# VHH binders against p49116, part 73

Target 1, 238 residues: p49116
Amino acid sequence: EGPLLSDTHVTFKLTMPSPMPEYLNVHYICESASRLLFLSMHWARSIPAFQALGQDCNTSLVRACWNELFTLGLAQCAQVMSLSTILAAIVNHLQNSIQEDKLSGDRIKQVMEHIWKLQEFCNSMAKLDIDGYEYAYLKAIVLFSPDHPGLTSTSQIEKFQEKAQMELQDYVQKTYSEDTYRLARILVRLPALRLMSSNITEELFFTGLIGNVSIDSIIPYILKMETAEYNGQITGAS
Below, E stands for the ipSAE of ESMFold2; O stands for the ipSAE of OpenDDE; V2 stands for 0.75 times the mean of E and O plus 0.25 times the DockQ between their complexes.

## First folded at step 5 (VHH)

Design t27 (framework vhh_7n9e_1; at its last look DockQ between E and O 0.69; V2 from the best seeds 0.00; counts 0 for: pae E 2.4 > 2)
Fold by ESMFold2-Fast, scan of step 5:
Structure t27 (fold): chain B 238 residues (1-238), chain A 121 residues (1-121)
Amino acid sequence: as target 1 above (238 residues)
Amino acid sequence: DVQLVESGGGLVQAGGSLRLSCAASGFTFSNYGMYWGRQAPGKGREWVSGISWSGGYTAYASSVKGRFTISRDNAKNTLYLQMNNLKPEDTALYYCVRPGYSEDLSHFDSWGQGTQVTVSS
């Protein structure tokens, strides 16, 4: 049996909508986020081990972890997306909504805490200088999580997660041989992904284009999209 | 197929300097950390230095720290090793490596080639 991921799975290229509007708006943010989400789901479905688990298990895994995959994608693509600019625009929009709509202080606190957690996570990954191989394997560890409630095939999922962990360890140990703690520094970042609310992620990044349907409800359909169809649905015909 | 082509080795006197280069092709160079290894006559393979994808993080074997500098140019798909204050003990075949799981065979492409560095007393 070969490696869990191939060089194709290490490649993760986000193409941003063009042109960027003069004023950052909800539609541009949602289109950008949707492209990243679709790229992430396309990445997952292309993994032979993932396909081997079967359609029902595949849907359950992605439903359970899409926010974690999306957040890893935000960190990996932060520079391409100008994520700091997007987050600043969201904060500005939120401040304006608070002034006009008299939003709850508790809701404001929740959303701002989420943004700060996002920024902290992205900054920590940047500080660690995580590469494409490391990101691919961190995404695989997150994807093949056997501990989500309601999952079937948990023993097989656990085997794939362990394989991902072993291959990441081998890579890090070979690359930075005398830095015995780099892997631990990387892996201790992962629990923070589960503390970030998928509902708040959805509110911040997906309200403009996807409408009020949940990401969980559309996941089965996104996983079935062809690459050309996926690109056409997001950008319209070129 | 992954290809790594080392160059820049040669014969130098103790205290001298050499700059090694490694031209990478067949993969997206900027997606991977890279490392330099060496094998001296009668010794096992030794890790020398590693570098993250952006060059923002580097690590060195204790035996070369302060004397060697690893760097990369992602636009040119090239890895470098600047070797200063060379010692006879640095005499070895030097090879650049794309790390990865052994079953993908990627790092085996570099293990057979290498560039010879010989440091005279």
Scores: ipSAE 0.667, ipTM 0.856, lowest interface PAE 1.4, mean pLDDT 85
Fold by ESMFold2, look of step 6:
Structure t27 (fold): chain B 238 residues (1-238), chain A 121 residues (1-121)
Amino acid sequence: as target 1 above (238 residues)
Amino acid sequence: DVQLVESGGGLVQAGGSLRLSCAASGFTFSNYGMYWGRQAPGKGREWVSGISWSGGYTAYASSVKGRFTISRDNAKNTLYLQMNNLKPEDTALYYCVRPGYSEDLSHFDSWGQGTQVTVSS
C-alpha cells in the first residue's frame, strides 16, 4: 500500500499565543504548552493507521507515549516557542522558591535534572538538523510502540512501527546515501525520551490547568474533541 | 503539484565551474532534506550530494568531495550545487530530488527533469 504518513503529517505548525508578554508568565507558558499538546494529539489522531486500530487502542497508545510525543514536539518547535527562554524563566523561579522556602531541595534537584535532560535532548536534535519528515517518522515510531501493557492488536501495531522505521530509513539513506551512520545517530536519541518524567513535564508546562488532573486522564477527551473546539484551542478564538 | 525545476547547466571546459539551481514548489520546502543526483550516458543514476532542511548538515559522494558544495535558500525555495574544478567524468544530466514518497510514484512527485552539464576537453 501507500506511505504510512502523507505531506499533511509532515507539516507541524505551532502558533504561539498573541500578544507576547513583556515577561514570561505561567499563563503564557501553559497556553503555549497546551497548544503543542493538542497539536500533537490531533496529529496522531489524523493518521489513517492510527484510526484503523480503534478508539480503545488509540487512547491506550497515546496515554503511554504522550510525554514522548510532547518532548519531540518541544524539540521540533524549540525556536518558535523560544524554549530556551521558557526554561531559563522556570530555572529562575525555582531558585526564588529555594530562597522563599517553598519547595523541598530534593524536588528541586529532580526538576533541575529533568530540565538538563530536556535541554540536552533538544540540543542533540538541533545538532543533527532533524527535518519535518524525520520528526514525523520519529513520532510515528514512538506512537506505534507494541510493548505497552494492555494493548490489543499488538502484531498490527508492530507492523505499523516497522513500516515507519522502513520509510524513515529509506528517506535518510536516499538523502544521504554515502553517510551510512545518520540513521543510527538519529535513532539512538529515542531512548532519552523514556527518561522524561510525565509528572515533571506536567509541573513545568501545565501548572495552569484547572485542578491537578493528570494529562493521562484528559487524553480521551482531547482525542474526542470536535474540530471546531480544536481550532479554537490552536487559534485562541471563540 | 510538486515541481522541481533545475537550471544552470551548460558546456564548460575542464577545470571550470558551474552553479546549478533547483526551484521547488508545491510543497513546504523547509520540511525536507534534498539531494542532487546525476546520470551519465549509459550509466545508472548516481547520488551526488545531500543537504538537511536548514543546510546545517551536508554529505557528498566521494567522487565530488572537495569540488562540489551543496546549499539551499529556504526563503527562495531553492536548492543549489556549486561545482568547481569540473572534469569530463562529471558530464551528466543533473537532477534534484525531494525524498519521501515511494519511487513507484510518477516522475513529477519527487523528481526534477534535470539540467545537462557537459565538460569538454
Scores: ipSAE 0.481, ipTM 0.804, lowest interface PAE 2.4, mean pLDDT 85
Fold by OpenDDE, look of step 6:
Structure t27 (fold): chain B 238 residues (1-238), chain A 121 residues (1-121)
Amino acid sequence: as target 1 above (238 residues)
Amino acid sequence: DVQLVESGGGLVQAGGSLRLSCAASGFTFSNYGMYWGRQAPGKGREWVSGISWSGGYTAYASSVKGRFTISRDNAKNTLYLQMNNLKPEDTALYYCVRPGYSEDLSHFDSWGQGTQVTVSS
């Protein structure tokens, strides 16, 4: 068997909507998020090991981990996205909702904490200065997580995850051989991803575009899209 | 094809300085951490220094820490190694390396022909 990932899987380029407005509106945020989501799904789909699991298992995996993949994507594309500006805009929009008494105090707290967690995670990843290769393996580790409920082929998924972990380990050890704990520092960030609510992420980034449609429900559709259709959706939604 | 071309080596007296360069092509340079290795005559390859994609993180072998500085210019697809206070034991062929994996799952590194650094007593 060959490696789990290739150079083609290291590349992860997000194209932002153009032109960037002077003031970020909900539409721009949602479009940007959608592009990232599609890119993340397309990335997953491009992995031969992912394809080997079959359509049903593939869909189940992505449904289980899309929020984590998306969050890693946010961290990876934070500069290109101007994530800090996007988050600030989201907060401003939220404040308007607060003023209109559309949210309960508890909900406000949850949403604000979620934004904080997102920001902190992305900052922590930036501080570690994670490269594209490392991000690719981290995403693979997250994608091939066998511990989600309802998954089939868990043994195979676990094997793929182990392979991702081993390849990452070898990469880090080779690149930073005198830094014995870099791998640990990188991996210890992954638990933070599972502290984040997919529902809140969906609400913050996608409600303006998909309305009451759930990301969960559209994932099968995204995974079935051709590359041309994928590109068309990105451009058409802008 | 991945290509790495090292330059900047030469003969220098102990205590002197050199700056090595590595020109990278054939891949997205900014996607990868890079590292310098060296090989002295009759010895195996030795890890010298590594750098993250943006240069925000660096690591060094204990033998060169405090004397060598790794850096990169992603716009120029170039990796650098500033070597100060050179010692005779630093004499080696220096390689610029991009980590990777081969099809047989063995760790694969791409490197150039290297640049010779010779430090005289």
Scores: ipSAE 0.366, ipTM 0.737, lowest interface PAE 1.4, mean pLDDT 89
ESMFold2 (binder alone), look of step 6: mean pLDDT 82; pTM 0.824

Design t28 (framework vhh_7n9e_1)
Fold by ESMFold2-Fast, scan of step 5:
Parts: structure tokens; C-alpha cells; sequence
Structure t28 (fold): chain B 238 residues (1-238), chain A 121 residues (1-121)
């Protein structure tokens, strides 16, 4: 039956808005994040197993896991995005807001804790030197999560998740044959993704895009876009 | 069309050194961990060493640890194996491998043609 993912799915190329502004602003951050979100949605919809689940089921999966996919994408594309620079700029802005007494200290604390968790996640993935194949399969494991409420075809979703786990295991065990602990070190990173607030992700990265509408609410529309329209959003023609 | 082409093998005396190279094409080399395998005449395939996509993480078979060093140059799409203090037991055809999913009847690993290493006394 062949592998769950092809070489096309291992390739994950984010094209950043050009040129990078001298000073980071909300527009640049939002456009960069939107490109990553669209790339992630296009990645998911291009998987034959995902298509096989049917439109209602696959929409429900992505609505449930978009923040996990997006965070994995941030980690994978951290260098291309200069993510550390973006996060440092956000932290600096928040610290200045505290000094100016313009925002609640409790709110700032929540956002700062989220940024620190995100930085730690990205640093841990970088330290483990997670490659494109490993990222593709971690995203597949997250995508084919059978435990979200309201899902149909739960047994088929679980089968695809197990297939993703098996293929990742084969890859890691073949690449690092006598290093028996690498796979475990990789997989224990995943639970942290479910503790990350999607609302805070929306506030940090998507404020300029969605207004009062959540990312969860726009996902069905993004997934229904024609392939050409979708590729137009993520294509980086320079 | 994935291609892996090994070079750098040859005849060397015990205690000597060789550096193997593998030129990769047809895929984004920097997205994949890679490994070196070997096969001696009349024996099965043996894993030798693996390296992560950036080169920051490496692992070695116990039989070669401390003697061999795996490295890569992503700008050149090239994988290397520096072999020091070679032993007659290291005599084998050495393969560059891009790992992938395997099944009972099919292997999705991509293997090169191999480069022969012969170690004499």
C-alpha cells in the first residue's frame, strides 16, 4: 500500500514576505504566520489518507489540531522566519506595555508564559535536530488524532496515526540504529503542544488577519479553496 | 529521481585511513537524516553510522565507535565517512542510504551503488 507520506509531503518550504522590514510590525508578523498556516493546511489536504476520510471528518480534524500543526510549523521554519527575532520583539513590546501601565499584569504574564513555552518547544526541537521527515511524521501523528470529540471514522483515523507512528519509528531506528532512545525523546515533545493556548496563538500571530473570527472558524473555508487559489496564497514567486 | 553515488573506497593497509563521500541528488538533502551501511562478502547488511539533517546528532555501531566519523555538507549535498584505524574486518562494500519506510516485500530506503573498501594486513 506504500507509505503514508511521499517525498512531496516531506518538503515544507515557507516563503517569507520580502523584504523584511527594518522594524518588525504586526503586518509582517501576521502575513508570515498566515503563509505558514496556509502552507500547513495545503500540506494536510494533499495527503491521500486525509482526503480519504471525507470533507466533514477532515475539516473536524484540522479544526481540532490547527494550533499543534502551526506550532510544529513554527519550530520547523524557525530559522526561515527568524522566529527568535519576532518573539524577542513581541517580548520587548510587552515589557514596554508593563512600564507604561497600559495592559493588565495578569494578561501580560499569560502571554509571556506562552512565548516562553513556545521558545522552549522550538529550542528542544532544534537541539534534537529534528529533520524534515521527522517533522512530516510528527505533523501526521498530530493530524490523525482519533481522540477529538465529534469525529467520525475514528478507527480509520487511528489506523492512519498508527501507520504514521510505525513509519517514523522505522526511519529513526534505521537512521540511528544503536541509539534506542531518540524516538522516545522526540515523541515526548508532542504532549506539550496540547497545553498551548490557541487563543494566545491567535492574538500573537493573527491579530491583523481574523479580527473577531477565530482561526477554527475560518478553517472550513481555507480547506474548500480550489488548489490554484490555495497555492496562490502559499506560493513565493519573487 | 533519488540518486546516491558513493566514492573514496580502495585498498588500504590495516591501521590506515580512508574518507568516503556520497553525492546525493533528486531530493532536498537537508530534510533527511542519512546513514552508512556496509556488506561484507557472504554476510548480511550492517548499519555503520547515522547523522541528523543538520549534522548535529550522530550515532555509531559499537564496532566502529571511536574510529569512524560521519559528517555532511548540506551546501554540497554530500555525506562523508572518515574511517581511521581500519581493520581487516572493515572490508566491505559501503553504502550511502536515505532511510524510509520498509515493508515485508518492499524497502523504501534509497541505497547507492556502494564503494568497495578492502583492508589488508
Amino acid sequence: as target 1 above (238 residues)
Amino acid sequence: DVQLVESGGGLVQAGGSLRLSCAASGFTFSNYGMYWGRQAPGKGREWVSGISSSGGYTAYASSVKGRFTISRDNAKNTLYLQMNNLKPEDTALYYCVRPGYSEDLFHFDYWGQGTQVTVSS
Scores: ipSAE 0.431, ipTM 0.791, lowest interface PAE 3.1, mean pLDDT 85

Design t29 (framework vhh_7n9e_1; at its last look DockQ between E and O 0.01; V2 from the best seeds 0.00; counts 0 for: pae O 4.6 > 2, grease 29 > 24.2, SAP .722 > .668, placed apart)
Fold by OpenDDE, look of step 6:
Structure t29 (fold): chain B 238 residues (1-238), chain A 121 residues (1-121)
Amino acid sequence: as target 1 above (238 residues)
Amino acid sequence: DVQLVESGGGLVQAGGSLRLSCAASGFTFSNYGMYWGRQAPGKGREWVSGISGSGGYTAYASSVKGRFTISRDNAKNTLYLQMNNLKPEDTALYYCVRPGYSEDLFHFDYWGQGTQVTVSS
């Protein structure tokens, strides 16, 4: 058996809607997020091990970890996305909602804390200066997590996760040989992903585009999307 | 430059009261909603209360509702937090926050240095 990931899986290029508006509206934010989501799903689908699990199993995996993959994608694409500007725009929209008395205090707290957690995570990843290979392996580790409820073929999923971990270890040892504890520093960031609510992420980034439709419900369709359709979503006009 | 300076923190016994102030400068204060947040040692940031630019709308976390009151004086560029019936779990560094725009990923809002509130049992 060959490696879990190849160099082709390291490439993760997000194309943003153009032109960027002076004022980032809900549509622009949602479109940008949608493109990242599609890119993340397409990336997962491009992994032979993922394909080997079968359609039902791999769909279940993505449903379980899409928020974590999306968040890693946000961190990885933070510069290209101008994530700080997007987040500021989201906060601004939230501010307007508060002024219009549309949100409860508890909801405001939940949303603001989520934004803070997201910001902190992305900042921490930037501080660690995570490279493309490391992101690819981290995404694989997150994708092939056997501990989600309702999964089939958990033994095989675990094997794939182990492969991802081993390959990451080898890469870090080879590339960052003088940094003995880099692997540990990277891996200890993963639990932060589990602290983030998929529901709040969906509300912040996708509600304006998909309305009351859940990301969970559209994942099967995204995974079945042809490459040409996917490319159209990534490069198409908003 | 945007500047926020918090004051009014200190040591107080459970059941006691404190009034925090935040002096704002470097922007049109009345144009911005403002927030109070707090962070306890070893814990993440926690939203406490918010107020609209005009002061017409206020919101509170469930944990402080009925005990804390947020207000503002736009003529003085000052944000306030009246804290009554303080509890040990209210112990934290309290921050004045202005939502804002930044191209720097490290922050998209402005925070002051914070003022320490310690509630003893």
Scores: ipSAE 0.026, ipTM 0.367, lowest interface PAE 4.6, mean pLDDT 87
Fold by ESMFold2, look of step 6:
Structure t29 (fold): chain B 238 residues (1-238), chain A 121 residues (1-121)
Amino acid sequence: as target 1 above (238 residues)
Amino acid sequence: DVQLVESGGGLVQAGGSLRLSCAASGFTFSNYGMYWGRQAPGKGREWVSGISGSGGYTAYASSVKGRFTISRDNAKNTLYLQMNNLKPEDTALYYCVRPGYSEDLFHFDYWGQGTQVTVSS
């Protein structure tokens, strides 16, 4: 009954706080990340298949995958966000923390490993030159993932994921008919998303905005926001 | 409303060059990969070359690799095909396509009317 996503869902425009500060600024990083998070949640909420699952299922689904959606958003918007500059600044702050003995060596190792995985993921997506259509369907595949523990209605979620996969396949095969491996190369990037820690993502991007409140705890509120409030959070204008 | 309009075809001697253009409107051009296809009289459709939304990834049919170059200008919403060292077997109607989901069985969701390329011996 029609495509899983429309042209409206292929559009994903992130605007950054202006101007960019000369030095690492926790508020700039948190505001930038907040805009991306709300843009990603607005995107997910607007999908008719997502709406059809009902409020409880929607909340459970987004709790399971928000970090994967956020990470895809980071990769898609890496150039607009100057993500490499942000990550370099975070690495410098971690080096200062070692000198000041503020963090355990094991914790710093965990955070550095996460940063390296994120950089590797973003670089691999850039090398494949994933376009907006492909990103939209990769996000849909991640969103409608039936294998997260604790989900209900997994049969319907699986059917939506299969539809996303088939529509992506059709697009890739038509665009690149004699490049028979492109779809496989794109899809093998997805397992790396499961290696990304939501707790470390919160520490890197959201500590100044959220405090100790986890993104999981605010997802039901975010999903129920009025459209005008979403637009304010996405642009920072409200 | 999605529209694709090809231009730049014509008659050319073997070994010559042509540059095809495809003007796109009605969608956010840079979000979508596109491709050129061709159809010679009495033959089936042949995929020629595809390009990613930003223009950074390209692919070519073996029959045209090394001779054709696909490109795009996202500021002008225009897709291009530079065709060098043309051969008589390149004679065909050339068309540009924005692929996507379709509710019917056709292979192309959005395609133009095409531009004729004729290569004489």
Scores: ipSAE 0.571, ipTM 0.833, lowest interface PAE 2.2, mean pLDDT 86
Fold by ESMFold2-Fast, scan of step 5:
Structure t29 (fold): chain B 238 residues (1-238), chain A 121 residues (1-121)
Amino acid sequence: as target 1 above (238 residues)
Amino acid sequence: DVQLVESGGGLVQAGGSLRLSCAASGFTFSNYGMYWGRQAPGKGREWVSGISGSGGYTAYASSVKGRFTISRDNAKNTLYLQMNNLKPEDTALYYCVRPGYSEDLFHFDYWGQGTQVTVSS
């Protein structure tokens, strides 16, 4: 029945807020991150296989994997976001705000370890020179994960994941015919995404968007947005 | 509406050089890895060289390694193959290819019409 993803799903264009402030602030970081989150959610929602699973399954899948999709998006858009500059600004802000009390120090350590893991992940993807097609299929593999608790239609989800894996394999084998190990180098990067905390991602990137509300709680609302509302969020036109 | 148009082929003497170009349209060129393939009369299609979407990763068939260089200009939607130290066995029709998925033995690859390279001894 044709490929899992079309050329429209391979296209992933992040529009950054402008102008970039002279000194990075929470509003700029949050708006940049929210645009990427909405772009990622709109990307998932536009996939026919995803739509075919139905609204309840769609909500459960995205709630389970939004942090993995967001992190892949950060890696893919690292250059356009100047992600290294954003992470450096966050680290600087944390260091300037550090208290010597044990609770504050423990939290800062957790956040810095998260930033290190994120940098390591993005660097590994950059070294592999992952392209837009490969990113689209890695996102599809992550999205169609049948192993999250509470999922229904797990056999259908698994079939879509296998289709994503097959199409990625076919592409890599055709593009780099005599490089037999490239696919394995790519796929072994994926487990690291599950080691990164969604709570810390929320604290780093979404404090200005959601206040005290979790990303998990707003996902059903975002998935029900009309296309015009998505477009407003990804361009900042509101 | 994906279109791939090759150019730059011709007749050249052994030891000579040619640069092939492929003009791509109808898709976001930088999102896709691309490859060059070739086919000599009476032989099957042979993969020659592949390049990642941003151009930072390349791979070559052992028969052309060290002689051919694949590159791309994403601003111009153009793929290149610089061929140096050409040999008579390099004589073939060269194709620009955007890889795709095959379903039930049919390919979703997009192929150009090819450009002929002839190397005299």
Scores: ipSAE 0.635, ipTM 0.868, lowest interface PAE 1.9, mean pLDDT 87
ESMFold2 (binder alone), look of step 6: mean pLDDT 84; pTM 0.847

Design t3 (framework vhh_brivekimig_d4)
Fold by ESMFold2-Fast, scan of step 5:
Structure t3 (fold): chain B 238 residues (1-238), chain A 121 residues (1-121)
Amino acid sequence: as target 1 above (238 residues)
Amino acid sequence: EVQLVESGGGVVQPGGSLRLSCAASGFTFSNYGMSWVRQAPGKGPEWVSSISWSGGYTLYADSVKGRFTISRDNSKNTLYLQMNSLRPEDTALYYCARPGSSEDLKHFDYSSQGTLVTVSS
C-alpha cells in the first residue's frame, strides 16, 4: 500500500575518482565503473520490496540484470562520468590494437558495435531528458524482471514490476501532462538494454577490478556488504 | 619487464596462519588492481581475492571470506594476503596476478611462479 520507491531511491549520486588523469587509463575507467556498479547494487539493496524477496532471490535477480542496471546508470551518470570521453578513449585504444594486431578483428568489431549501441542508448535517453524519478522507476522495472530463467518467487517479482510500471505511469502523467505519449517513448527504450552484452561490458569497464572473474560470480559478495562497506566502495574511502 | 615475486608460503597446521607477499616491479603498481589466485594439485585455478588500485575495494571468494584479508602497500609495491584459520582445503600454489590492461582486457597480464601453501598435520 505504500509506494515501491521513496525519495531516497530517486537520489543517485556518483562520486568520481579524483584527480582525473591527464590521459585516461584502464585503471581510472575500472574504478569509475566499479563505483557505479556498487552504487547500483546499494540502490537495489535499499528497496524494501527487494529486501522482502530474500538473499537468494536478490542474488539471482541482480546476476540476471546487472548489465541492464549498469547501462541505465551509465546513461543517468553520463555527464558526471564524461562518458563520451571514456568511450572515445576506449575506441582509440581498440583502433591502436587493430594496427598492432593485439586483438582479433572479429572481437574488435563486436566491441565497437557494442560501444555504438551504448552511445545510441545514452543519446536517446539524453534527448528524452529522462529525470531522476523516471530513471529510478526504469531501474526498478529492470530489477524486478520475472522473465529470467531459474528465478524463484516469480509471481512476487512480477507484482513488484507491475507496481513500478503503475507508479512510473502516475508520475509521468502528472509531471509531463502536456506530453501524452512520453511514457510510451520511455518504455520502448528498454528493449535496447537487452542488446548490451554483459561479457563486452565486463571487458570494457571492469578488467582492472576482477581480471578473468565474471561480474555475476562476485555479485553475491557485493550484495552481502554492510552499509559502511558499500559507502566506502562508492566513495573510495574504505 | 613486469615482474611479480610471491613469498610467504610454507607448511602449517590446520587452524594456523600465514602471510603471503607479492613484490611487484616493472610497472606503476599503484595504477593496477591486483588479485590472488590459487591452484590445488590436479585442479584448475581458483580466484581467491581482489583489491583495487587504491585499496578502497576488496572482494573475496566465499570459501575464504572472514578468514583471509587482502591488502597492499603502494609505497612498497607489495601485495599481501593474510590467511587465518587455515584448512586442509586451502592447500594450493598461490600466485598474485595483474589483470589485463592493454590486450584482452579481462585476462591476467602476469603471474609468477607462485608460493606453495600446505595445510596438514
Scores: ipSAE 0.000, ipTM 0.216, lowest interface PAE 14.4, mean pLDDT 80

Design t30 (framework vhh_7n9e_1)
Fold by ESMFold2-Fast, scan of step 5:
Formats: structure tokens, C-alpha cells, sequence
Structure t30 (fold): chain B 238 residues (1-238), chain A 121 residues (1-121)
């Protein structure tokens, strides 16, 4: 028994590619994003409750929520990544693309709206001063979501989500006991994650890595990777 | 292995000041909000003040608001409590606390040995 997450699950340390280029390029952005994605998948795999659900359920859960986990990771690691600089570079590239007639105005508008939503989300999380413990439990809440179509073991998934909510509540009440509504302010941020397009996230952050293969298609492979392969992806080791 | 080591307590006259420090090790200090608790002789533990991971948000029990200031230095893995205008009622053993899961709301997980603060009238 014990808590849903251990101290190792609260620790979430992104190692950035080095050296940082003077001018941002697609390879640097894609490698940085890939490291965050692999770190997020490894984080999920290491949770005993997650392991207990079995491989088929694990794959279905992560396929359904990878964009939510990735976006929470972007917010949590925004400073380490210099995310604002990355997003500014993407915006500049998009504006140059319309000037050169390489991309339609409608597509650029759609992508720009996604970037604005992402910036708004990250700014709201920064304004709330979300800590590593809170991020770990928010990630657990979105991971153990019982309401995605096609899931099995939904009763057990719901119990794990409720356990995550209870442990987050206990932490917030102990740490911020005079702030009665902090938990509510944090939790009402989560629905916005489901409104962000996973297809646009793929185009912004993963196009240079995956080509024509979707993140959805590679998730089963990533979840079945041995620890040494995971460590190679996270640190950029050969 | 989580370690929290408090220091800075002592005997002080009413109206005086003390600065408590807590050296944290064995975990990533910046991943956690932290708080200070205290326990007066023969009484239960009382929450005193909490701080978010970056120090951007601070919270105080009504009994200490305006007199105490919580702060942190994440580069040094250190939590502080600046205590001004001390009152005899502030006499207690003060604990640095890294909150953890607990079903008992008055049980502190990962707390130090405490540092004694005695305020004479």
C-alpha cells in the first residue's frame, strides 16, 4: 500500500541537448521535445499503479493522454527549455512561411491559436507557482483518466485517479493551509489540456523526428523499450 | 534519505527577533512547497507558515501574520523563518517540514529535530 507516487516520481529532471545553438533550429527543438516526451513516458512506466493495469491498458491510457502529459511537462520545464524563446522562434518561422506563400493563412491562424493557448496555459501555471509535487499529481490525475473511449479496467483507473486527487488535496492543505481555494484554482486548469490539438503539437515539436509516423503509432514501442534505451533517449547517449 | 536540520533558535526577550534556518538534503528542494510548524509544551502541532517552491506565494497563520516572514534560497537548499516582535505565546519547538502524504492532517512527514524558541516576558 502506501502513497500513489514516491519521491522518485516527484523528481522530474529534463536534460537539454548541448551545446545550445546560437540560432534555434528544427533539430534542437525536436530533440528537446523528444527528451521531454521520453522522460514523461518513463515517468508513467515507473508508477507501480500504472504497471499493475497491464500493457494493453497502459498503451491505451498513454495514447489518450500523451498530449496532456507533454503540455504539463512543457509548463513544468518551461524555464529549463527556454520555452518562450522556442515559441517565439516558431512564430517567426510561421510568419516567414506566409510571406513566402509556403503555408496557407488559415493553417497559420490555426497553429498561432494553438501557440497562444499553450502560452496562456504555461503562464497560468507559472502564476499559480505550481511545484514539483503538484505537477507530479496533476500528471497522475490526467494519466489515470477513466473517461477516455475504449478503456478497460475503468473502475480501477478511477480509483487511482481519486487516490491522486486525495494525496494532492492533503499536500495542498498542509502546505498552503490558509489558501482555501488553491486546489480548485489548480484543478480548473486541467480541462484546457483536452482542448489542445495533439496533431498541432506533433507538427510544432516532433515533425523532424517522426516524419510521417504519428506519436500515437510509436507509443507502444516507447512503453516497451528497455531501461537502457530509455536512458539513451533522455540523455542523448548512443 | 530526506534530512531537515533546523537552527537559529534560542532565548529572546519579548519584542525581540530570531531568524530560523533549515538545511534540506536528500531530495530536490525546489520540487516542494515547504512549511514551518511549531509545538508548544503540552500542546499539539500548529501550522505556522507555508511557502511555494519559488517563494512567489507565502501564507501565514493569523497569530503570526505581519510579524513572521518565510523565505527560501533554492540554490542553498535552505528555508528561513524571520521572526519579529516575538511574544511569550510564540514559545515552542519549531519544525521545518517537507509535506508528504498522510491521512492524519496533524502528522508531519519528513520533519527535522526542531529548534527551541523561548520568549521570556
Amino acid sequence: as target 1 above (238 residues)
Amino acid sequence: DVQLVESGGGLVQAGGSLRLSCAASGFTFSNYGMYWGRQAPGKGREWVSGISWSGGYTYYASSVKGRFTISRDNAKNTLYLQMNNLKPEDTALYYCVRPGYSEDLFHFDYWGQGTQVTVSS
Scores: ipSAE 0.379, ipTM 0.762, lowest interface PAE 3.6, mean pLDDT 86

Design t31 (framework vhh_7n9e_1)
Fold by ESMFold2-Fast, scan of step 5:
Structure t31 (fold): chain B 238 residues (1-238), chain A 121 residues (1-121)
Amino acid sequence: as target 1 above (238 residues)
Amino acid sequence: DVQLVESGGGLVQAGGSLRLSCAASGFTFSNYGMYWGRQAPGKGREWVSGISWSGGYTAYASSVKGRFTISRDNAKNTLYLQMNNLKPEDTALYYCVRPGSSEDLFHFDYWGQGTQVTVSS
């Protein structure tokens, strides 16, 4: 009967690699993104409702939604990551690639459109001034999405999603009681997450993790990881 | 100046074993995921196995899963591939790779010179 999430699930603290290099490179971006991905998956793994669905369902859910969780994490951690600086550097590199004819025009267009969608999403979340509680429940709503192909236990997943929506509603109504439309403004941001390509997210943020292996392939390992290994990944300790 | 130097290849009979090593220098090895690739005569490049920077995650091509084991020693800046139950089809030049993509915005793959593995029937 308790709440879907506890106070421990509202806390979401990203530790960035230090120091930031003078020139941004693929390694720094990949390390930063990997820490966020590990933090996001550890967050999901710690939810009792998620654990109750069983390992096979857990793996299928995270494989289906990792890009949505990651993007919400980028928005939530945009300040600590200096995400605008990272995206500006990427855009500058793409412009140089156009001049040197190193990438096809179609590929550059796809990547630029993805960056613009990402910037628009992060900017809209910042403008709404989404807090840590709201982010936790938005992540829960996308995690417990019953509409991905091939899922089992879809009825139970839908019930957890509805519970997340109700708990978010209760919070918003208590915290922003005079703003009757805030919840609607927040929830209508979520469909945009489905419009962003997970393949392009992998190319932008996860180069250097494992060559020719998708995030989809490593998800089962991350979900089974011991706490000490997880802590090593999020702090960069070897 | 990134350098990847493979060793441990050779001629072995079917069913045999080999251990490949890759000595990495010119970059902070422990900061990168790594992979092994191979190229058989007259064929394109094939990905074999990958490992995360910490060694906590590994992945294998279906053709080698259960027979090959990738590992790393970050203190020694060395990547390993333990190859068991070798088959003639495993005959190839094996490459140590610091990964990237031609579509990546900042960097591309670094490939070593390769080490030849020849499996006789």
Scores: ipSAE 0.000, ipTM 0.084, lowest interface PAE 19.9, mean pLDDT 82

